VH-VL binders against Flagellar assembly factor FliW (fliW). Designs and how they scored, part 28

Target 1, 154 residues: Flagellar assembly factor FliW (fliW), of Carboxydothermus hydrogenoformans (q3adg3)
Amino acid sequence: MFILRLFSPAFGEIEADESQIFSFPEGLPGFSHLKKFLLIRHRDNSPFFFLIAIDEPEIYFILIEPSRLLADYHVELSCEQQGLLHLSEETPVLSLNIVRIPPEAKEMIINLKAPVVFNLQEKIARQIILDADYPVRYPIPLSKVKEKADAGTK
Below, E stands for the ipSAE of ESMFold2; O stands for the ipSAE of OpenDDE; V2 stands for 0.75 times the mean of E and O plus 0.25 times the DockQ between their complexes.

## First folded at step 21 (VH-VL; framework fv_ficlatuzumab)

Design a4 (from y2 with heavy chain Y109W, light chain R93K; at its last look DockQ between E and O 0.84; V2 from the best seeds 0.85)
Fold by OpenDDE, look of step 22:
Structure a4 (fold): chain C 154 residues (1-154), chain A 124 residues (1-124), chain B 107 residues (1-107)
Amino acid sequence: as target 1 above (154 residues)
Amino acid sequence: QVQLVQPGAEVKKPGTSVKLSCKASGGTFSDYAIHWVRQAPGQGLEWIGEIIPIYGTANYAQKFQGRATLTVDKSTSTAYMELSSLRSEDTAVYYCAREDMHWGSGSTWGMDVWGQGTLLTVSS
Amino acid sequence: DIVMTQSPDSLAMSLGERVTLNCKASQSVDRYLSWYQQKPGQSPKLLIYDASYRATGVPDRFSGSGSATDFTLTISSVQAEDVADYHCQQYYKYPWTFGQGTKLEIK
């Protein structure tokens, strides 16, 4: 089992498995040269993720599951966009949105216009610009983040 | 070093339109939002709007909706602001400024690079 | 629209003194506030973003503080080159709005 070990100034030493590594063929805006990222969930059952650049671990993004915030937000991809991500109807997909949270902020700014879509099968991902008229900057109180009730493992 | 270059001055008559340019040099144009801000003589700063080239979206202050049009030419790394139905009250220095749209850990929010401004004089 | 109000409108300080500039928002802008310095005849320059973070190249004597509706820009020891107009700006909600500015002069 391939284990990735990296040091990020923000997170310290990180150990991850291959299932957490995603290829970004086009990188991310402003970081086109970065093609590999580590996706880690903040905590168990947390809607927050960190996307860490493997080649430059000082660079990371904060992502969130939009379903935990916005019930009416839907990511619809065009056929072309689906093709770019090698998506089929049976492909497991994760869609997350980049957020900015300044230190000590009580509210986050979420980018609803351009989610990051992950093909969980092929481990490829892209930031997709949606055709829908979603805002690029949408402020949301952190208090509105819904935590999944711990399904009590009976 | 990234610079935004603007023409020095424009003189227009009331009722006419003006198209101001903002040329970016030394960086990736598409990674930034371009804001337009004006300053009347002896007054504070007033936000007009922004254009985000990477997303193809623009936002305007209500005051300028329908009268200001923001565009970009990615091939020349140039942003434009067209303002129609000019009035004497539109006399001001018009600035373009960039804002980082990367939203990564190293991102600086705010307008970190400004043009030198274009003085627009609207007079009969 | 969120109204930003700065105080005072103007002040004159002696070299080396501590300067405090205030910015008040009509509603909470959380920490989405920037400060700009505009020297005479020049374009604005970003000083502070996210209420308390110094932009690149900004001297340590500049600091920002505050949250929600009340913000402060402090110059620990004012220098001659600090003569300028200072502007606060919120980027919490559209439209972005600036304060009216504070003019800082040296006695």
Scores: ipSAE 0.892, ipTM 0.943, lowest interface PAE 0.5, mean pLDDT 95
Fold by ESMFold2, look of step 21:
Structure a4 (fold): chain C 154 residues (1-154), chain A 124 residues (1-124), chain B 107 residues (1-107)
Amino acid sequence: as target 1 above (154 residues)
Amino acid sequence: QVQLVQPGAEVKKPGTSVKLSCKASGGTFSDYAIHWVRQAPGQGLEWIGEIIPIYGTANYAQKFQGRATLTVDKSTSTAYMELSSLRSEDTAVYYCAREDMHWGSGSTWGMDVWGQGTLLTVSS
Amino acid sequence: DIVMTQSPDSLAMSLGERVTLNCKASQSVDRYLSWYQQKPGQSPKLLIYDASYRATGVPDRFSGSGSATDFTLTISSVQAEDVADYHCQQYYKYPWTFGQGTKLEIK
């Protein structure tokens, strides 16, 4: 209902619902001072999201939803981590991973070690360092992502 | 603004160990990977490994697995590389370098800040 | 390990000439390729990352191109201060590896 207006050099003028805003109590790596981010899905049924800093909208991250690409990837949070995110058994949660995509690249690099976890009810989020031995730099072909996105639309 | 400060030289005997330091001045390592790269006299650059403090991970070239250990002391903003079982072939300048790991928009990717290097001499 | 092979090993150029340095990977490294400049007695300095992006403070005369296995560094008009060794480096697959270097001199 509420339209937030924001200008980003990369995205131009953005109008977004207040419900797309998340509080990051600890910010993100390199940006601990940035406490509020706007989460935008790239488009319907895309695994990609953009996470845009509200106070400095030239700063953004590209995130991917890994569940449709990586069947064996599991995000397990400790009790302490669940508490920091105010998670209970029925709390809706979204887990996304930061990616890096050089121009004209055929593969992207995904950080599987440290997903960004969103409490969708209370609108708080935090980057979580997993205990499991996942790689920080995991290459994935972009063709695999496009193929999965197409298959997901029915 | 930031610089990586390394001692100028170390001299060691074969079979011993060395622990090389790399101190961040005017910044920290908390959002960066720290790489270690060596260069034997008149030779090219050889990557040894990296440590990524925010994720608690380290990766090593196979050649150095079991001999090299990378650590970071956050309280002093100092990275360390310990190399054991030294031999004359380990004589080289050892650089530390940082890489931005936040992966956000507009960042430079690659080892953008280098220390001046420590000359390690391994001889009898 | 991915072997990075640079050519030529050395090159002497006149001031203002266009310089092209080559780097070839033994297997595809996609766009995950950087170039470093190392002046005599100094540590390396990042010039180009992701094959074609200039690092902060690098003059516009430096440009990078290529993908997969074949990469070039171009200096559009060489200057006296460009005397250095130039190294390419892949960061696609561990271990990260450098080329052997190309030495650039001014005649």
Scores: ipSAE 0.803, ipTM 0.897, lowest interface PAE 0.8, mean pLDDT 90
ESMFold2 (binder alone), look of step 21: mean pLDDT 89; pTM 0.923
OpenDDE, look of step 21: ipSAE 0.887; ipTM 0.942
ESMFold2, look of step 22: ipSAE 0.802; ipTM 0.898
ESMFold2 (binder alone), look of step 22: mean pLDDT 89; pTM 0.922

Design a5 (from x1 with heavy chain G106K S107L, light chain K53N; at its last look DockQ between E and O 0.88; V2 from the best seeds 0.85)
Fold by OpenDDE, look of step 23:
Structure a5 (fold): chain C 154 residues (1-154), chain A 124 residues (1-124), chain B 107 residues (1-107)
Amino acid sequence: as target 1 above (154 residues)
Amino acid sequence: QVQLVQPGAEVKKPGTSVKLSCKASGGTFSDYAIHWVRQAPGQGLEWIGEIIPIYGTANYAQKFQGRATLTVDKSTSTAYMELSSLRSEDTAVYYCAREDMHWGSKLTYGMDVWGQGTLLTVSS
Amino acid sequence: DIVMTQSPDSLAMSLGERVTLNCKASQSVDRYLSWYQQKPGQSPKLLIYDASNRATGVPDRFSGSGSATDFTLTISSVQAEDVADYHCQQYYRYPWTFGQGTKLEIK
């Protein structure tokens, strides 16, 4: 089992497996040179994720599962966009949105216009600009984040 | 060093239109939102709107909705603000400013680079 | 629209004194507040973003604090070069709005 070890100033020493590494063939906007990222869930059952640049671990993004916030938010990809991500109907996909959370903030700003879409099978991802008229800046209280009820260990 | 360059001044008559330019140099133009802010003589700053080239979206203050039009030319790294139906009250210095839209760590948010401003005088 | 109100409108301070500028929002803007410095005849310069983060190159004597509706810009020891108008701005909700500004002078 391949274990990635990296040090991030924000997170300290991080250990991850290869299943958490995603290739961004085009990088991210503003970071086109960064092609490999580590995706880590904040906590168990947390809707928050960290996307950490492997080559520059000081660079990371905060992502969130929009389904935990917005019931009516749907990511619809064009055929071209699906092709870029090698998506098929059977491909497991994760769609997350980048959020901005200032220190000590009680509100977050979520980018609904451009989610990051992950192909979980091929471990490739891309930020996609949606055609739908979603706001780039959507403020929402952190308190509105729905936590998945811990399936009580019966 | 990233700079935003604006013309020094424009003089227009009431009822006419003006198109102000903001040319970016020294960085990636498409990675930033361009904001337009004006300042009347002796007054505070007033936000007009923003254009986010990477997403192809623009937002306007209601006061300027329908009268201001923000555009960009990516090939020349130039942002434009057109303001129509000019009035004497539109006399102000008009600034363009950039904001990073990548929202990664260690980024400086806010309007971190400003143009020198264009003085628009609207007079009969 | 969120109305930003700064206080005082103007103040004159002696060199080396502690300066406190206030900014109030008509409703909560959480931490989405910036401060700008505008010297006479110049464009605004970003000082503080996200209520308390200093922008690059901003001297340590400048600090921002506050949350929700009440914010403060502090200059621990005012210098001659700090003579300027200071503007607060919220970017929590559209439209973005500025305060009316505070003019800082040196006695």
Scores: ipSAE 0.887, ipTM 0.941, lowest interface PAE 0.5, mean pLDDT 94
Fold by ESMFold2, look of step 23:
Structure a5 (fold): chain C 154 residues (1-154), chain A 124 residues (1-124), chain B 107 residues (1-107)
Amino acid sequence: as target 1 above (154 residues)
Amino acid sequence: QVQLVQPGAEVKKPGTSVKLSCKASGGTFSDYAIHWVRQAPGQGLEWIGEIIPIYGTANYAQKFQGRATLTVDKSTSTAYMELSSLRSEDTAVYYCAREDMHWGSKLTYGMDVWGQGTLLTVSS
Amino acid sequence: DIVMTQSPDSLAMSLGERVTLNCKASQSVDRYLSWYQQKPGQSPKLLIYDASNRATGVPDRFSGSGSATDFTLTISSVQAEDVADYHCQQYYRYPWTFGQGTKLEIK
């Protein structure tokens, strides 16, 4: 039933299966030693995810799926990047962006320059730096996130 | 512990350029934002710009756009700020500072490591 | 550009007193505000980020509060080593800007 049981100071006890575990062959910048992460959606129908280091679960990142909020944001990978992620045309892919949300903030900051791209078939992932001129620090109201989530539900 | 090492002083004539250095000792710049901030004698702090080497991006205050150029030499872990067309009003202490851009849990955000500063004097 | 205005310009306090330093932004900066301490002859040191989070190694007597346009740095019991200039700084919109500073002295 559950493959992994993990305690995180921020999340408490977490129970997950193999479909939620991703290998990061190069880790993440600043965390090259962390090779395995657990990806959890915050809530059903939430655009937010948490990416939790399995070997050091006090380390985590908040991610957002930008496609529901930013219609003109396009993740275009080079041939080299596609090769590093083992991607072909039919490979199911998820692209998420790291965000920063200060306590009690009304706006979050999204790193649009460097999405984390997940190969959902082989369960590998990498943070990719896009060639396109996207901002590293992109502010967006949290109220916009709620509006888009509600509209997508209905 | 990481330290940012800057030369103590530079003296330049108006109309010339200067290239100030900032070397990371005991650490690296590659995945951090490097900021440059100046402080004229008896004055407050003024942000000049930032460079984020892993993303290849730089941002400048409009006042310095076209005059300031920020670069990083990753092989020596040294950041540089070049300021052209110097004027006496550019006389100031120039600081470099490092900001963690990883945005993970358990990180302090903001410019948490500063160099000692370089005093640039612009006079004839 | 977002103008950051600090008050008072200078303040003299007795040891052990509670100090309140104010910072006002010309437009909302949300929670994207930091406080720096600059002791005489030294480079700035980060005290508070994201309006209320203490940086590593900063004593518990320092706290930050506020949002939008009005922010406060509080020192609950002033110590002799707190003699410094204190700067607020916004990082909500480019260019990043600092307040002019508040000079804290012990009477």
Scores: ipSAE 0.786, ipTM 0.892, lowest interface PAE 0.9, mean pLDDT 90
ESMFold2, look of step 21: ipSAE 0.776; ipTM 0.885
ESMFold2 (binder alone), look of step 21: mean pLDDT 89; pTM 0.926
OpenDDE, look of step 21: ipSAE 0.885; ipTM 0.940
ESMFold2 (binder alone), look of step 23: mean pLDDT 89; pTM 0.924

Design a6 (from y2 with heavy chain D31E T108P; at its last look DockQ between E and O 0.81; V2 from the best seeds 0.84)
Fold by ESMFold2, look of step 21:
Structure a6 (fold): chain C 154 residues (1-154), chain A 124 residues (1-124), chain B 107 residues (1-107)
Amino acid sequence: as target 1 above (154 residues)
Amino acid sequence: QVQLVQPGAEVKKPGTSVKLSCKASGGTFSEYAIHWVRQAPGQGLEWIGEIIPIYGTANYAQKFQGRATLTVDKSTSTAYMELSSLRSEDTAVYYCAREDMHWGSGSPYGMDVWGQGTLLTVSS
Amino acid sequence: DIVMTQSPDSLAMSLGERVTLNCKASQSVDRYLSWYQQKPGQSPKLLIYDASYRATGVPDRFSGSGSATDFTLTISSVQAEDVADYHCQQYYRYPWTFGQGTKLEIK
């Protein structure tokens, strides 16, 4: 087993295996030079993930899985976008959205226009700009996340 | 170091249109929203709208919907605001401003770089 | 539109005094509130974002507080270079809106 050891000022020491590492051929906005990121779920019962730059681990993004919170949100990729991610009909895919959460805020702002799409088989990912008219700045209550998590546990 | 460069002044007659420019010097607009804000003499600040070139989206205050048009020329790093059907009430300083849109760790949020403004005078 | 109302409209302070400027929103804007400083004849300059965070290069005598509808900007010891108009702005709901401003002068 390949174990990555990483120190992040925000997260401390992190141990992760190769399955959690994704290649970003074009990086992310403002960080096009950062090509490899570690994806960590916050907790098993949390829709939140952290995406941490391996080469500069002080740089990270907060992501959310929208499927549990936004039933009508659909990520539909063009043929070109599917090709860039090496997607076929059977390829397992994860779609996450970047969020902004000011400290002590009651609501977070989610970018629904541009999800980060992960090819779980080939471990590549990129931010995709959807053709649909989703908002870039979508506020959602953090209490909605808490209520969903509480309902999912006994 | 990034500077937003705007022309100093424009003079127009009522009923005409104007296209104001905002050029990024020493940087790009690649992960930024570009905002347009105006200030009539002796008055407060009024948000006109934003364009977010990486996402191809623009948003306008209702008051300017249909009259203002925001565009960006990525090759020259220049943002434009076109305002049509000018009237004397449009006399103001028009600012462009930049907002970082990467939403990751490491950058402050908000309109942190402003142009010097263009004084638009609309009179007969 | 969310209306931002600032108070006072103007004030005159002695050097070294503590200054408190108020901003009230017509409905909750959560923590999505910024403060701008505008010196005479100049463009606005970002001071505070997310209600309480100082922008890069802003002196620590400036601080912001509040949430929901009631916000304050505090200057702990006012200096001569702080003569300006101060504007609050919400960025929670379109359209973005500014308060009418507070003019700070030194006696």
Scores: ipSAE 0.799, ipTM 0.896, lowest interface PAE 0.9, mean pLDDT 90
Fold by OpenDDE, look of step 21:
Structure a6 (fold): chain C 154 residues (1-154), chain A 124 residues (1-124), chain B 107 residues (1-107)
Amino acid sequence: as target 1 above (154 residues)
Amino acid sequence: QVQLVQPGAEVKKPGTSVKLSCKASGGTFSEYAIHWVRQAPGQGLEWIGEIIPIYGTANYAQKFQGRATLTVDKSTSTAYMELSSLRSEDTAVYYCAREDMHWGSGSPYGMDVWGQGTLLTVSS
Amino acid sequence: DIVMTQSPDSLAMSLGERVTLNCKASQSVDRYLSWYQQKPGQSPKLLIYDASYRATGVPDRFSGSGSATDFTLTISSVQAEDVADYHCQQYYRYPWTFGQGTKLEIK
């Protein structure tokens, strides 16, 4: 089993499984040159994830599973978008949203307009701009995050 | 070095419209939000609105809703603000400013690059 | 709209003195608060974001603190080049709003 080892200033030494590595064919906006990212769940059963650039581990994003916050938020992809991600009905998909959380903040700002969609089978991902009229900045209290009772430690 | 370049001044009559430009140079354009802020003489700053080219969205302060129109030309990395039905009270320096929308680690939040501003004078 | 109120409106300080500028929000903006410096005849410049983080190139003598409704910009030792208007701005809720500004002068 392949184990990735990298050092991130924010996280220290990280060991991850290859199953946690995703290819971003187009990178992310402003980081088109970064094609590989490590996706790590914050904690067991946590809705939060870290997306860490493998080639530049100092760069990371905080992501959240929107279903854990917003029941009425639905990510609908066009056929073209599905094609770009090689999605089929049987493809396991993870959709996460980038959040902005200042240190010590009690509120987070969620980008609902452009989720990051992961094909968990092929390990490819893209940030997708939704056609739906969702806000780019949606403030929400961190206290509204629904966590499962058995949330483990990092 | 990233710069936002604005024309120096515009003079308009009441009831007319003005379209102010903001040209970005020295960096990428689409992944940044462009904000428009004005400052009347001797007054504080007033937020007009923003446009986020990458998402094709714009947000306006209610005060300017329907009167201000924000647009971008990605090919020229230029943002525009059109303000219609000009009034004397619209006399101000109008700034465009860039906000980082990357939201990655270390990304500042706020308007980190400003244009030099355009003085708009509305007078009969 | 969230109203931002700065205090004082103006102050004159001697070189080397500690300067404290206040910004109050009408409701909580958590830590989504920025400070801008605007020197005479110039465009605003970002000083502080997320209530307490210095923007690139900002001297260490500038510091931001606070959360929710009460925020402070501190200059530990004011310099001549610090003569400017200082603006606080919340970006927690639309519309984004600025304080009325504080004018800092040197005696």
Scores: ipSAE 0.892, ipTM 0.941, lowest interface PAE 0.5, mean pLDDT 94
ESMFold2 (binder alone), look of step 21: mean pLDDT 89; pTM 0.917

## First folded at step 22 (VH-VL; framework fv_ficlatuzumab)

Design d1 (from a4 with heavy chain T57D; at its last look DockQ between E and O 0.62; V2 from the best seeds 0.78)
Fold by OpenDDE, look of step 22:
Structure d1 (fold): chain C 154 residues (1-154), chain A 124 residues (1-124), chain B 107 residues (1-107)
Amino acid sequence: as target 1 above (154 residues)
Amino acid sequence: QVQLVQPGAEVKKPGTSVKLSCKASGGTFSDYAIHWVRQAPGQGLEWIGEIIPIYGDANYAQKFQGRATLTVDKSTSTAYMELSSLRSEDTAVYYCAREDMHWGSGSTWGMDVWGQGTLLTVSS
Amino acid sequence: DIVMTQSPDSLAMSLGERVTLNCKASQSVDRYLSWYQQKPGQSPKLLIYDASYRATGVPDRFSGSGSATDFTLTISSVQAEDVADYHCQQYYKYPWTFGQGTKLEIK
């Protein structure tokens, strides 16, 4: 079993297995050179995830399950987008949205226009720009985060 | 070093339109939102709108909606603001400014780089 | 629209004095507040973002504080080069809005 060990200034020593490592063939906007990321759930039953760049562990993103916030938010991918992620009807998929949470903030800004979609089978992921008219910046109080686990996976 | 370059000045008649340019150099253009802000003589800053090249979306202040049009040319790393139906009250320095759209841990929100501004004079 | 109100409109301080500028929002903007410095004849420069974080290259004498509706920019020891207009701006909700600005002069 492959074990990844890295140090992140924000998180300290991190130990993870290969099931938590995802390839981003195109990287992320502004970080096109970063192709490997570690996905870690914040804590058990938490809707929050951390996406940590393996090659530059000081770089990380905060992600959230949108189903924990917005009941009517749906990620629909085009055939082309599905192809880019090697998705089929049977492919387990995780869709998360990047959020920005300044220190001591009571509200977060969520990017609804461009979710990060994970192929959990092939361990590849991409940030996808949706065709739907969702806002790039949507403020939401942190207090609105639901504690109940909702199925955010396909 | 990243710079936003704007023309120095434009003079227009009332009722006409103007298209102002903002050319970015020294960095990645698509990773930033471009904001347009104007400042009338002796007045404060007024936000006009933004365009986010990576997403192709633009947001406008209601005051300028339908009259301002923001566009980008990614091939030349140039942002444009067209303002139609010009009035004397539109006389101001028009700034373009960038905002980080990386969303990562090192992201700096706010307009971190500004152009030098274009003075638009609208007079009969 | 969220209205940003700065106070005072202008002030004159002596070199080395502590300067306090205020910015008030008509509704909560949480911590999504920036401060800009605009020297005479120049474009604005980002000083503070997220209410309290200094932008790159900003001297330590500048600090931001506050949350929700009340924010403060402090210059611990004002210098001659700090003569400028200072603007606060919220980026919590569209449209983005600026305060009317505060003019800082040196006596």
Scores: ipSAE 0.896, ipTM 0.942, lowest interface PAE 0.5, mean pLDDT 95
Fold by ESMFold2, look of step 22:
Structure d1 (fold): chain C 154 residues (1-154), chain A 124 residues (1-124), chain B 107 residues (1-107)
Amino acid sequence: as target 1 above (154 residues)
Amino acid sequence: QVQLVQPGAEVKKPGTSVKLSCKASGGTFSDYAIHWVRQAPGQGLEWIGEIIPIYGDANYAQKFQGRATLTVDKSTSTAYMELSSLRSEDTAVYYCAREDMHWGSGSTWGMDVWGQGTLLTVSS
Amino acid sequence: DIVMTQSPDSLAMSLGERVTLNCKASQSVDRYLSWYQQKPGQSPKLLIYDASYRATGVPDRFSGSGSATDFTLTISSVQAEDVADYHCQQYYKYPWTFGQGTKLEIK
């Protein structure tokens, strides 16, 4: 597979293959010009991921897989949203939420209203705004998570 | 560089309503939370609420629940706060402020752009 | 509601002196604390966010520290243009709340 190499001020030299690259047709809010991101899991059993802009790798997001922490959180996509992501019944999907964690913080803030949904087959992703009444700013203790985000996420 | 433009003053009688405006000049509200904060004469700052248009979300301090309504008109890049059942203790300067909601590593954080404020006077 | 209490209420300092302003939360707000500067007749200006990060364009003489319930804004060498009210604000839990402010004057 194709090996991508880039430098990020926060991560140093990064090597990744093409399967970790996702197209964001609409980018992300405030970054509509950034169309390609590299998705890296923190480690094998961590719920944390980093989403790094390929064209501007100083820009990144911290994402969390909420399913292990929030039993009642459900990502339900409308028919329109499923179409925008090219999803069918058999399509493998990953849903992650952007988090904010200041250095040395004991709690992170999760955006539960707008998960980032990844089509793992076609390698496209979008931030999706849920119809359900989930909060945009949901605090959760890092002590309930086995892995912690980097302290210097800003 | 964006500026938040607010009218300088409003005068209202008790029991009426007011709809205060906050227009983004040189920018939009599409990726931001818009906060409303007031300051009574000689007093500190009091948070009223926020609206986050991109996520269709609004949050209010309990004191203002049922009296304050926050809206955004995307076509004019204007945020509004309507306050009903006015009383003399509502006399204050009302600020709007913008907060970056991107949550990315390169984003500016906090309420970094403020309007100049509208002085609302509520008196008989 | 989380009550934010600032001390002192006011102070007057000579030019070039080190200034320390304190902010105490009624319960932990973790690192979710900002500082605003409000010059006479003006709207607030963001100085510090996440307890210790300077906002864009804020001079190096301003620094923030603390976590949980006790926070400090430090001005390492106060200057004439620093005459203002200073407000701390927590954004950990709704509603967002501000301290009552500290008035800084040069004398």
Scores: ipSAE 0.781, ipTM 0.881, lowest interface PAE 0.9, mean pLDDT 89
ESMFold2 (binder alone), look of step 22: mean pLDDT 89; pTM 0.922

